VH-VL binders against o27280. Designs and how they scored, part 52

Target 1, 266 residues: o27280
Amino acid sequence: MDSMNVPEVLEIKRIVEESESVKTFIFSWDFRREVRPGQFVMVWDFRDEKPMSVSLIDPVRSEIGISIRRVGEFTDRVHGLSEGDLLGIRGPYGRGFELMGRDILLVGGGIGMAPLAALADEATARGMRVDALVAARTADELLFLDRLEAAGVNISTCTDDGSCGFKGFAHERLLTLEENHDMAAVCGPEPMMFQVMRILDERDVPAQLSLERYMKCAVGICGQCCLDDTGFRVCAEGPVFWSQELSRVREFGRYRRDPAGRRVPW

## First folded at step 1 (VH-VL)

Design zA6 (framework fv_azirkitug)
Fold by ESMFold2-Fast, scan of step 1:
Structure zA6 (fold): chain C 266 residues (1-266), chain A 123 residues (1-123), chain B 107 residues (1-107)
Amino acid sequence: as target 1 above (266 residues)
Amino acid sequence: EVQLVESGGGLVQPGGSLKLSCAASGFTFSGSAMYWVRQASGKGLEWVARIRSKANSYATYYADAVKGRFTISRDDSKNMVYLQMNSLKTEDTAVYYCTKDSYYDFGSGFDYWGQGTLVTVSS
Amino acid sequence: ETVVTQSPATLSLSPGERATLSCRASQSVSSYLHWFQQKPGQAPRLLIHDASNRATRVPARFSGSGSGTDFTLTISSLEPEDFATYFCQQRSNWPLTFGQGTKLEIK
């Protein structure tokens, strides 16, 4: 039996309030089960199980962190938990980010900054120069700025409403930045990622994008994990894809799937 | 306001040379890829050449019809892009447009065009 | 190279009617297809980028759809100023290629 398919019941060691709607839940972790930035775990509250990206990987403290945004019944229940309470964790699953070169650009929108925060830690530990473009609707929805600063990351911000940094969208801000990056990693709303991918492709910067689409299972058997044109199963082949792979996907940046698998415009 | 102004067109004999210029203003020129696109009278549009920004080492690309004869270049200090046209053929007769690739208005390619400059190759 | 073919070559309609213009690529271009409008003696004007996104200051009556190899430009109710030549262009594969154009003329 694969140990990654068996949930472990873990005690919530610490809870960090990242914003009014986002919390990071920290657990002790046995790193004989390796975890890479960009991978996800299944979080089980003993009623429902949902996929969540790993946002902290700390082998020195023997800890992982999982950042969760309050968006529905499951996440509302999990947000009501306290330090000392228990959650089931299964995984890790999925393809993580690959690091190459000396300089990396991170472009994160909203909760998409969570897996990129873990990647920033690994990149800085490798001695890479890390530039992060952190985007949100408003200033109070910008995530991980203090953590990124502590790691030595060069930070640019933008908000739709202009309440912090550049007023506008991530791709608009990216156009004003001088680019000398060996690679990029992008995570956020799919329309944002599509626009960013196009700019990075034009600049000949290889990019990896993380698609946190609606997933029904971690083993890739459910049709709703599948991307339109290529038949990719996000939980089996993703969630991280190279920009060259996504350029052929008709669905990417145009529409999403509801719980019944129907196409819905963004 | 974005503006692109082409110049340098005119009448030239087959085998001759012309150098086209395009003056750009109203956007971050140094970060933008620049293009030349031509159109013969009553015909469709044909891409001619592309030059990327400094971040992409000023990489250049050419249509097969002009490879080895045309050279695209840029001067970021002057916000200028150029097209050096050598060994001109009658088939090169067209209005030549300068255009930019801009992602500012949601990933648009060729979102702004100049008014064009006419190149006539005849004896 | 990716060949881009437009149909019909000419379309004769009256103001107030709906216009539907087609563009087909010989191989998949994903969503990297743009539509341009050109009036006699003028430079082309970007209408639709990335198959379905309306460019800045383009009226809502213009819409684009499609992906992969089959694309459509629709003008829901023609205005007199809409009678022009329309070109599609793919950016997915090098070299960049344009369709031959569809001329929209008043009936």
Scores: ipSAE 0.000, ipTM 0.372, lowest interface PAE 18.5, mean pLDDT 82

Design zA7 (framework fv_azirkitug)
Fold by ESMFold2-Fast, scan of step 1:
Structure zA7 (fold): chain C 266 residues (1-266), chain A 120 residues (1-120), chain B 107 residues (1-107)
Amino acid sequence: as target 1 above (266 residues)
Amino acid sequence: EVQLVESGGGLVQPGGSLKLSCAASGFTFSGSAMYWVRQASGKGLEWVARIRSKANSYATYYADAVKGRFTISRDDSKNMVYLQMNSLKTEDTAVYYCTTGDYEPLFDYWGQGTLVTVSS
Amino acid sequence: ETVVTQSPATLSLSPGERATLSCRASQSVSSYLHWFQQKPGQAPRLLIHDASNRATRVPARFSGSGSGTDFTLTISSLEPEDFATYFCQQRSNWPLTFGQGTKLEIK
């Protein structure tokens, strides 16, 4: 039976408070229904559905984790839930990250570290060398550092205010790091991803970037998840794109779209 | 033992259609990306199409030469991958191989190929 | 697209000799280059993945080297079964691209 488009009501097994604004909700999962890093699920609180990236994939414990940042009415309600409460989960959806070569650079900003934390687990399980550049505005907003360290990841941090690690933006820190990676994966605010992509392109490092801003349709049916010029749908063909694909998209890093599909500058 | 067996090749007129099939066994098909690679007589190999697993939403990718004309699909219940070829051109004449690998996008395993001839 | 060029087009050698086959990419592909062997009427067989790693059940006489744009496949002492066509393939950039092949033939 195809259960991808039907919500499964799952009990919240554990809640991890990642920061003042981010929680990870952990559920038991039957891995006969495959989930890979970079994919998302629709989270249903029995009133509204929102897309959320999968941040933990643990077949050994038969668990998935979904990390949610508190930004509005839906996420406020979900953050008010306790262990034992129920949520509807539908999916997974979207294309995941591809792993290539022997070493990978992860560049994550804020909640963008969520799908990259799951990717780090898969990359280390495959025997890859993993370097992570974790960026945030302040030290308190750096996510998943303990998880990455436990996985054997080499971690560099940067904060806008200098409260942890390099003082500056992700792309400024990247310029001071060693260049030799077989691939990179990038997720975070679109302006950060654009600057990082430019540096990786100059270094001839193939990169995958996760665009999560327009995931309003469950399976890509509504069409508003389209990118300019290329016609790719973020929720159907994305959210993960190769840097070569994004280099031809005029709106990447310059414009976003509102729910009506209108261009809004960053 | 990993096995891939292609079928459905044959002679077809320009502008015609043909559907290739590939039967897979000996590995976890549902978790694997599947590829079609072609080779014209006496020439090199050309990647044609990819379809990812259900975990990656069956995402498809096509070479520019076949984009809009060819459709790759799969049936995990039967361990089958397909290539629907429409608006065939003489340039599409080739042996078509079904392939997969231990990781994306490695081609460790290949079928024996099926010949497609587009001629009047 | 990344163009992959092999040289020479044909290499004529005798059993017991060393074969050296070259592959050049139009832009850097890091270490993401594979080598395949193909015999007449057969499907390609993976020999070397990611520049230097021998695939399963590939004899030790086969070795790969190189990085960036320049790659080499070496067969240290040719056996009769090694006379075939060899293709290199890059996996760094989409679309995936193959070289035109080097035919290794008996002199």
Scores: ipSAE 0.000, ipTM 0.394, lowest interface PAE 18.0, mean pLDDT 84

Design zA8 (framework fv_azirkitug)
Fold by ESMFold2-Fast, scan of step 1:
Structure zA8 (fold): chain C 266 residues (1-266), chain A 122 residues (1-122), chain B 107 residues (1-107)
Amino acid sequence: as target 1 above (266 residues)
Amino acid sequence: EVQLVESGGGLVQPGGSLKLSCAASGFTFSGSAMYWVRQASGKGLEWVARIRSKANSYATYYADAVKGRFTISRDDSKNMVYLQMNSLKTEDTAVYYCTRHDSGYEYYFDYWGQGTLVTVSS
Amino acid sequence: ETVVTQSPATLSLSPGERATLSCRASQSVSSYLHWFQQKPGQAPRLLIHDASNRATRVPARFSGSGSGTDFTLTISSLEPEDFATYFCQQRSNWPLTFGQGTKLEIK
């Protein structure tokens, strides 16, 4: 347990450019400390610490990867780092995805494809049929398409502006797809996940959804990860939840909370 | 083994158009990102355009200098990549090379065509 | 955009000598810097990718080093066929950018 709260200073082994705004940082990893798709780590640049989903789990090469979108001061600093530079990593944290059945649907929006890319690798290694619906605002923000194709995943895309694939939102594209799946995994903006969850529930497809909520503090200490009605904490009981668990949460997909705890519409 | 062969270059007046072609062989073309890179006489290399694979929804990207004037496209059934150049300017005069990034996490230009010369002059 | 600058513009050496060519980026490019050789009238040829990895069929006398903003291409003992122009290219930030080249010429 204590090992999860002690940052390990790791050398950046390799950096992969995923897009204009997203890089994957790859580290050597000792797999005696297990990592599952859907878990996250705390990344420490020796000034600030932020949670990041694990996007690559490669026991054969003894590597993990962490994909980071450039959105603010912390991520700008991390994006300025080079191979050979050091970062503090602690974790993994959270409940990962569970795989069941023979067929899985992945629905990812933007950086939400990061944990789903790791899940796709595990699902294909188990011999599952994997279909992925990859959504973004524009074509250049679609992530991991080459990696998903290399893994044997069947890919559908949609963009808000119509620059690639279906023109529209993920849930609109999903309505045009008839495939039955034994399960689904969903990660992206909460409004997208809420709409996708409703469609999957109507189709009797059990879904796991990964919540990417704002955090004010270190894992497990603050109330900002707590869901209004259920008391679930994303960092302690999540970030992956079954759709049945989220069906009773008033705030999921309807509003979020700012750092002061005030309700903010999506 | 891997070969890229460009064609379609020539002399054109400012404001004119040309369409360049690149025939690829010796690799799985459909899985590769294809690029056009140009070089003016005695100068350095300049990236012009990129088109990704079908799995990446044929996403296209352009250098600011050519955006709105050039269009990159591909025909995977023929192993061809194209560059349609409209509203040509004298500063577009260069040897145009076809090159690739192989599939996976290999982001370097390992093979180049021989190049095709485009001269924009009055 | 990330500007890459090569130095010197021209390097005059004799066969058998060691050549050291520099490439500097205006911002960190990690290890995502490649080196190309170009002979007059020919297409560029990949020599080194990702700072230090020698490309297929490139002689062992060629080596690359560096990270961040400062990179070096070294040719340990020049052969006559090595007198050419060398370009570096960064792939860390879009758009992809190339240096202006270093011309290696016989003294």
Scores: ipSAE 0.006, ipTM 0.444, lowest interface PAE 10.2, mean pLDDT 84

Design zA9 (framework fv_azirkitug)
Fold by ESMFold2-Fast, scan of step 1:
Structure zA9 (fold): chain C 266 residues (1-266), chain A 121 residues (1-121), chain B 107 residues (1-107)
Amino acid sequence: as target 1 above (266 residues)
Amino acid sequence: EVQLVESGGGLVQPGGSLKLSCAASGFTFSGSAMYWVRQASGKGLEWVARIRSKANSYATYYADAVKGRFTISRDDSKNMVYLQMNSLKTEDTAVYYCVTDYSDSYAMDYWGQGTLVTVSS
Amino acid sequence: ETVVTQSPATLSLSPGERATLSCRASQSVSSYLHWFQQKPGQAPRLLIHDASNRATRVPARFSGSGSGTDFTLTISSLEPEDFATYFCQQRSNWPLTFGQGTKLEIK
């Protein structure tokens, strides 16, 4: 009844190797079903289903792309697939990014650059000026640099080991950059996002942050989706949240939960 | 046409105060960042202060040389930006320019004619 | 702070000659460098933004190039109105900083 909630079996049209551990899978897509940057889809390999952010939205070619990092059994199996093989795709789901103003700062860490690459395409298509701060552990783990360059994005890089660009973390690089942005979008490891959010809040830059751990709540997989700060319970559809929504959540950037539901420091 | 018109400059003794004003016209003032940039006679340019638009909560930024002494503010209903200058020092003597980045968020592309501030006894 | 240094301090040339002005940053500023022209008694005027993009109504004889730490402003054939002081400015690192200026004067 609802085409969004029924998996559609799609052929893998192209595979782009982004790095040794990341691949982008490209599918033909019917854009009667709108897809926005920041949204995700459920990817089904006919055994397990996992949420994955949409990293390419191309209505001209009628294509979407989904970037997947190899981190476990499901992703290992999907990485073993070839062009012409089939995957089930359901969606899109979740709240996408909103664009405002004349310029935007993107701050991405690792695979967090995937939804930000799609956002960069949308922002440049709208005539916005885009600056991207791309962070990774090493130069070989920096993602989407060629694609961002082709889109006209102004790129700054930082690596923990100093192998490309600034030697240090994203928030350390951000402290040395002139702030001239109407908004920011941030995606990456939660501790990185927390530090970046703090700096942007001090500079009064409105920011949107994408939290992977809340994707399952949008599709009803998790029965408990409340964020709890010192007495308030916030239930919001993710994965994208404004910084003002997250600044009062005690767990953001400080704790994660193990399989038993225990709070564990990052 | 974009116009920025500064006023309020003059002669003041060290330790004194002065308030500069800038009247803007010909563009969407409320959507633009506003700057004050100064230049001592025969010398180079020095950024002094910035105030962002309402979308950025009117965030303010200052050069280290003026932090705690100068305050930048704006009134979007009147298309005005101000620089309140307290505890003035002789090294603050300069022409002060009101500047915007209206057509390009990254570049200071429109400048006023400047107003002279002289700090001496 | 990022120190921006311009060279030469003064350049003496004749109309019709090519002018090449240099700007160097103490650390990388990527492409985030602007060029301004200032005539005596006037406010600065933007010429080139983000290293190589010519501003609106700036004549084609002005061009910018460079990235990282080394930047150049070129005037292919000097006109009498081009004799002025030129400043570069970086916007990559806070605080915003300007070079000390290059004065282009008639020989």
Scores: ipSAE 0.000, ipTM 0.406, lowest interface PAE 17.3, mean pLDDT 83

Design zB (framework fv_azirkitug)
Fold by ESMFold2-Fast, scan of step 1:
Structure zB (fold): chain C 266 residues (1-266), chain A 120 residues (1-120), chain B 107 residues (1-107)
Amino acid sequence: as target 1 above (266 residues)
Amino acid sequence: EVQLVESGGGLVQPGGSLKLSCAASGFTFSDYAMYWVRQASGKGLEWVARIRSKANNYATYYADAVKGRFTISRDDSKNMVYLQMNSLKTEDTAVYYCVRDYYGSSFDYWGQGTLVTVSS
Amino acid sequence: ETVVTQSPATLSLSPGERATLSCRASQSVSDYLHWFQQKPGQAPRLLIHDASNRATRVPARFSGSGSGTDFTLTISSLEPEDFATYFCQQYSNYPLTFGQGTKLEIK
């Protein structure tokens, strides 16, 4: 009876090529089902179902966008689709970002800019000042720069190879940026997010971090991401967490677990 | 900015009833479990009750001292959490705090508290 | 229930000195222990969560350590605003329990 748990077959209205490896798929959406930045949907190609972050929320046009990086068999098939083709969508799911204060910092790595692009749209629409640090391995992998610029976001870039902006990692670039922010939102590779979180904690900037691995936990398909319930400490409902909660996950940014429960370095 | 504002405290006779309210703002209230914690004058803190989020079916938990007498509830449409206190005892005299819970483990934001005095 | 005991009940020190506060649980709570600071007339404030992690906006002079049954809160160099009551709280076992508090006062 809950319509969020029944896949709705939707027509791909538009496809935006964000880079060689990333496309945004745009669908008409009935906003009687609220969608917030940081939430995700389950995308079904009638063979497999995968969680994907919502990267565009446009109530004026009645559209949502889902940005997908080509990384495996499922995403390769979806990238092969055209405007007019059908996908199953259910959701939204998960805890979204919360906006607070007037000046905010977004720190995104690679595809992690997808949910942050939706957040930037909401923040600027509310009249907030938004600084975005966009990080990638190379210039070709920097995402959403044109969209962020059009929204009035103050953009800083960094690339590992120095092909655009600061040469280095996100946390190294962050150390050279102004410290005047009321909150931060961070999304990207877990080691990057760990380093960024440390710096933001030192600066007393409350941060929200989006962890892709916890999207599966939120829909009940991955128990490995959950902490044991010792009375009150239950599985965290992601994908967005405050930095103080992630500091409790001893393995965040350092280790992951294999199927036997052993710690494996990132 | 996270704010929790308690109300409903006051003086009540033993055996009486009182309902506390807590108005939350500055965060997505429906995503968080909420607690009531009390503190008698010059004494330590005592957990009273917890209510989980909708995702956890609004599960409720109570300290043995209040079990069967107190009921915690919430109204997500109003960003409110409540504590209905029945069969009040002099030992229930305390400042009652509304507290936000992050995933069942931290009391990261506290309201200013509301005083409940149970006296004849 | 898991009983949490704090010591000393009162600690008298001067600004600039190091403060060491102890918290002991009657059974292992792993690292599921928080520290709170409470100033007169104010609500408690989360200071250290999960035994050793500073909460947001808590100065670096505060540190927590320990696991299992024995925990310590250390303030490396006391500032005037640090004179307050400190509580520890376990959340490993139901029901949640707090220590009785340590009052840190000026000599």
Scores: ipSAE 0.000, ipTM 0.352, lowest interface PAE 19.1, mean pLDDT 82

Design zB1 (framework fv_azirkitug)
Fold by ESMFold2-Fast, scan of step 1:
Structure zB1 (fold): chain C 266 residues (1-266), chain A 120 residues (1-120), chain B 107 residues (1-107)
Amino acid sequence: as target 1 above (266 residues)
Amino acid sequence: EVQLVESGGGLVQPGGSLKLSCAASGFTFSDYAMYWVRQASGKGLEWVARIRSKANNYATYYADAVKGRFTISRDDSKNMVYLQMNSLKTEDTAVYYCVRGWDYEGFDYWGQGTLVTVSS
Amino acid sequence: ETVVTQSPATLSLSPGERATLSCRASQSVSDYLHWFQQKPGQAPRLLIHDASNRATRVPARFSGSGSGTDFTLTISSLEPEDFATYFCQQYSNYPLTFGQGTKLEIK
């Protein structure tokens, strides 16, 4: 437990530019500390600390990767770093994805593809057939396509504006895809995940969904990792949940709470 | 099949007390918030009280009209929710419904109701 | 409190006709609005949840639409069993509030 709460200072071994706004930072990792797809780490730049999903798990090269989108001051500073620079990493934290069956469907929106890319690697290594629906607002926000293709994943794309693949939302594209999957994993904007979950439930496909918005709670930074009505703590019991668990949560896809506890629509 | 069966309604004098019970079956009772909603003859529906699920420590909330007089409680071992009504007023006369609160279908199940008449 | 107002109070139609029922909230409730059907002597039955989603075992002729302050329940072709009182309810803010009801009656 103690080792999980102390940042380890690691050298940035390699940086991969995934898009104009997303970079993957790769570190050497001792796999005596288990890391599973769907888990996250706290990234410390020696001033501020933020949760980031693990997007690469490579035991052969003894590496992990952490994908970071540029969205503010902390991430702007981290994006300014170079190979050889240092970052503090602590974790991993949270419940990871579970794999079952022979065929898996991945549905990812934007940066939500980050934990799903790591899952794709594990599923492929286990001999599963992997279909991925990669969704974004625009073509330049589609992530990990080359990596997924190299892994042998069957890829479908959609963009809200029609700039690449199907024009429309992930759930609209999903309705045109084959139904024969033993399980699914979903990560992206909550309204997208809600619509996808409902379609998968109708198809009797067990699904796991990742709620990345609450990861800060794992390290005691703030108490915002609880889901209403069920008492789940996303960082302790999530961020990955089975669809049956989320079907019982009043807030999922409907509203969230502000810091004062008031209902706020998405 | 979800069922909610209310009991305990009847005639009571102003200032009196009455305890309503609701027996739930057909679902995992401890996972759901439970509500009481009332309807006076010729009037609309009025929310009365809420008690959250076990996961939310059975937090209670009341309409201003009944706050301090009514107490909602539950016994998950018996799949029961209760409404203890004290200091009853003629304005409390209504059919009281036990309601299962919010899953993916919202307020999805209502009991058949129990009539409470407050009269001298 | 958020006041919910339904119109019309009474709507008289024949089987086979289209019914349109309105519900207005005094402030935005986003899509946190349910529709219920109540027949005389019976408990309310959930019909539409979250403005537009049909509840379990509710016929396809029922549909809901709207967001914010203005909501509509539509019955595309009335069946004899549809003549009942319809209530809308907001759950965006406590206290939870209901409309006064629209009575749909047969001509």
Scores: ipSAE 0.000, ipTM 0.372, lowest interface PAE 18.0, mean pLDDT 83

Design zB10 (framework fv_azirkitug)
Fold by ESMFold2-Fast, scan of step 1:
Formats: sequence, C-alpha cells, structure tokens
Structure zB10 (fold): chain C 266 residues (1-266), chain A 121 residues (1-121), chain B 107 residues (1-107)
Amino acid sequence: as target 1 above (266 residues)
Amino acid sequence: EVQLVESGGGLVQPGGSLKLSCAASGFTFSDYAMYWVRQASGKGLEWVARIRSKANNYATYYADAVKGRFTISRDDSKNMVYLQMNSLKTEDTAVYYCVTEWGSYDYFDYWGQGTLVTVSS
Amino acid sequence: ETVVTQSPATLSLSPGERATLSCRASQSVSDYLHWFQQKPGQAPRLLIHDASNRATRVPARFSGSGSGTDFTLTISSLEPEDFATYFCQQYSNYPLTFGQGTKLEIK
C-alpha cells in the first residue's frame, strides 16, 4: 500500500557513461514521491535487488539518476542494459544530507561522488558556495567533474598516482585547503572518510558522512549489523551520519566485517 | 559499575594554577572521549575541554574562554583524565565535572559529582 | 558557534499539570540534542538523548520531540520530584553548547 515499498518498473530513459566502470542510469520520476540527496533506492533487475545512491535529482525534467559501479554479477548485468530496457526501483530510503550555513565542502572518493553530485546541485540551487574535493586512484576514475563545473562548484582534484591534480590522498590534499566552511559532506572509502573526518573535526567543521554498508539497515534488511556498542543507533539512522556520532563507533575507518561477522582491519 | 571521581579542586589566587584529576572505572576507558564541563554558581553549563580516544589520536579541543590556559590530558594505563588550569581568572570559578562520551546502547552518560574551583583573593 | 536558547527561563506549575519546555538552535542540529535534569547540589542527569529517546530508567512521563532547530521536552503529569532545572545540549556542531536552562518550580 505504501508506494515507497513497492517497486515501480521504470524504463531506462538515458545512460551516461561516467567512466569505464561507472554508468548513470536516468529514469522519469514522479516527484509526488520526494527524494533528497544522500538517500538511496533499491534497484531490482528481476533477479536480485541492491541499494544504490541517487546521483541526479531533477524535478524540472522529472528525472532521477542512479550511478552504478561495476563490481560483481548484479552490477555486471545492469551495465549490460541499454536505453529502453526496464529496471525495478523502490524507495527512496534512508536519511539524506542536511544543508546548513552558506559555504560547504564536499569530499568524495570514487563512486562516493555520486550522492555528493546530487547534493552539489541542491546546494548551488539554494545559492550556497560549494567547494568540492574529488579524489580517485587515477584520473580516469574521477567522476562528475563536468557536472560539478556546470553547477558552478569550485573543484579541486587529487589522484593517488598524480595523473590529475594533486598527487596524493584526499586527506593530504585537504591539508592544503585553508578556506573555512560551515559544514562538510564526505563519501568514499571508509579509510579516506576517517582521515578526512579527523581533519574536519580539528578545524571545527561539522561533517556528514555517507556509509554504503548501512544502506541495508535503513530498509530493515540488515539483521546482523556488526557495529560496537553504538551499533543500534548508527544502523537506524543510516546511511548519512554526523562525524560526532561516527567518532564513537570503534569500527568506523578501522575495521570491517568478514562474512562470519568477525572484525578485520581495513 | 561506571564511576567518575573528580579531585583537585580548591581555592586559588588569580593568576595561580590548579590541576584537576578524574578517576574512571567500570568501562573500557581508552575507547571513549572524555570531557570537562563547568558550571558557575546559579548559571548554566559550559563545555571546557575534550580529549578523544586513542583511536582518534588523543585529539584535544578547548572552549575559546580557556584556550591557551587550560590543558586536557589522559593516562589510559591509570584510567585518568586531567585538566591543568593555568593563569586562573575569577570568572573560572565553577564546579568542574568530568563527563563520559555520549552514545552507546546504555549511553555511557555519566557525570562525576563535580569538584569546586574558587578563584579569589 | 551554534547558540542554544531555552524558553521560558522559569516555569511555575503544580503537581499533576503538563509541562512543555522549548529549546531552539541557531542552526540545524538534526536530532543531535540531549535533555538533562539537574537538582540543586547534584550533577546533571541525562533524560532524553538524540531528541526523542528516553534514557535508561527515566519515567515514561518524560518525552522529547523535534528536529532541526526546534525541540520540546514534555512532562505529561508533574510529580513532586520533577521540579528541577532542565538543560538542552547540542552535539551536532563544535563547540558543544548548552541552553541557559529552564527552572521548573512549584507555584
């Protein structure tokens, strides 16, 4: 009965090839069911269902976009689809980002730029000043640069191998950025997010971080959330968390869980 | 059971120094950030200092009113947190509370009983 | 800094009445707001954590609501032991900030 929990079969209207491993799938969307940056949807290929962050929110065109990185059997099948093919979409789910202040910083690593690209669109539409630090292993893994530029975002890049922009990691590049921000939003690999969080906390910049592994918890299908003593709260509020909450979670940036639920260092 | 016991408060002259101690027990002390919060007589609560856990490299933060004069530190081997107060002013007169980090399934929301610091001639 | 303002400064009520205490933040703190009770000569006691969650062993008559910038603490039917000072505290933004307190008094 609740339309958010029933998959809609939607036609792929357009596909944008962001890189060799990332595609954005664009669908017509009925904005009577609102969606906010930082939220995710469940994507159903009629065999399996996986959570994917919303990367484009365009109520003027009545479209949403979902960016998917090719990492396994499900995503390989979805990447094989063409314009005109069908996917099931249900949602949105989870807690989105909250915008505050006038000047914001976005720090994204790899596919983590996807939900941040949607946030950048909303922030610039609200008249906010947006600085984005876009990080990747190599230049061809930097995502959404053209879209961020078109939105008026001030862009800094870094790559581990130095193939574009600063040579080094996101947190090393962030140390060279001296301008004040009222808030930050961070999304990417947990070790990157942990290092960035430390620097932002030292600068007294409140940060929101998006954790992919907690998207299932927001739809009630996690069952076995493997966090320390704060796990019940973190699980319930995902995927976006404030940095003060994550500093209380011993696992954030330090440990992941293997299939048996044991703590394993990153 | 979780306990926080402050000590080291007392009467000092303006410009003097004092070191507060807080002995913690009943939880895994090294995993939690520790705070000092003060309250002047009949006034509201004011955050003074924070020291993060070992996992966060013992990062320290101070309220502007005390920055440069106060130093928070900890000794995880002894389950102790400290507040070194230098160049004390009359406006530093307050009850000082040692506070555990917020946020666990039982919230580790313990405050000590407080220790009174009086800065007066 | 995020300024946290409580109102009223003093609230005079009788046992059995409903109390509603307000807390407003100068900018969004999401639901990262706690409520504390303090009796004279005692340390503060956590009542409500994260805007709406009652702390352990806190009576059901206490409830919290709100998100963003506007929060309320409600005591559905006052008991004599509830007459105390109440503080709200945000932990979304550093520095951590507290409201100035609402004193709940008999008469």
Scores: ipSAE 0.000, ipTM 0.361, lowest interface PAE 19.4, mean pLDDT 81

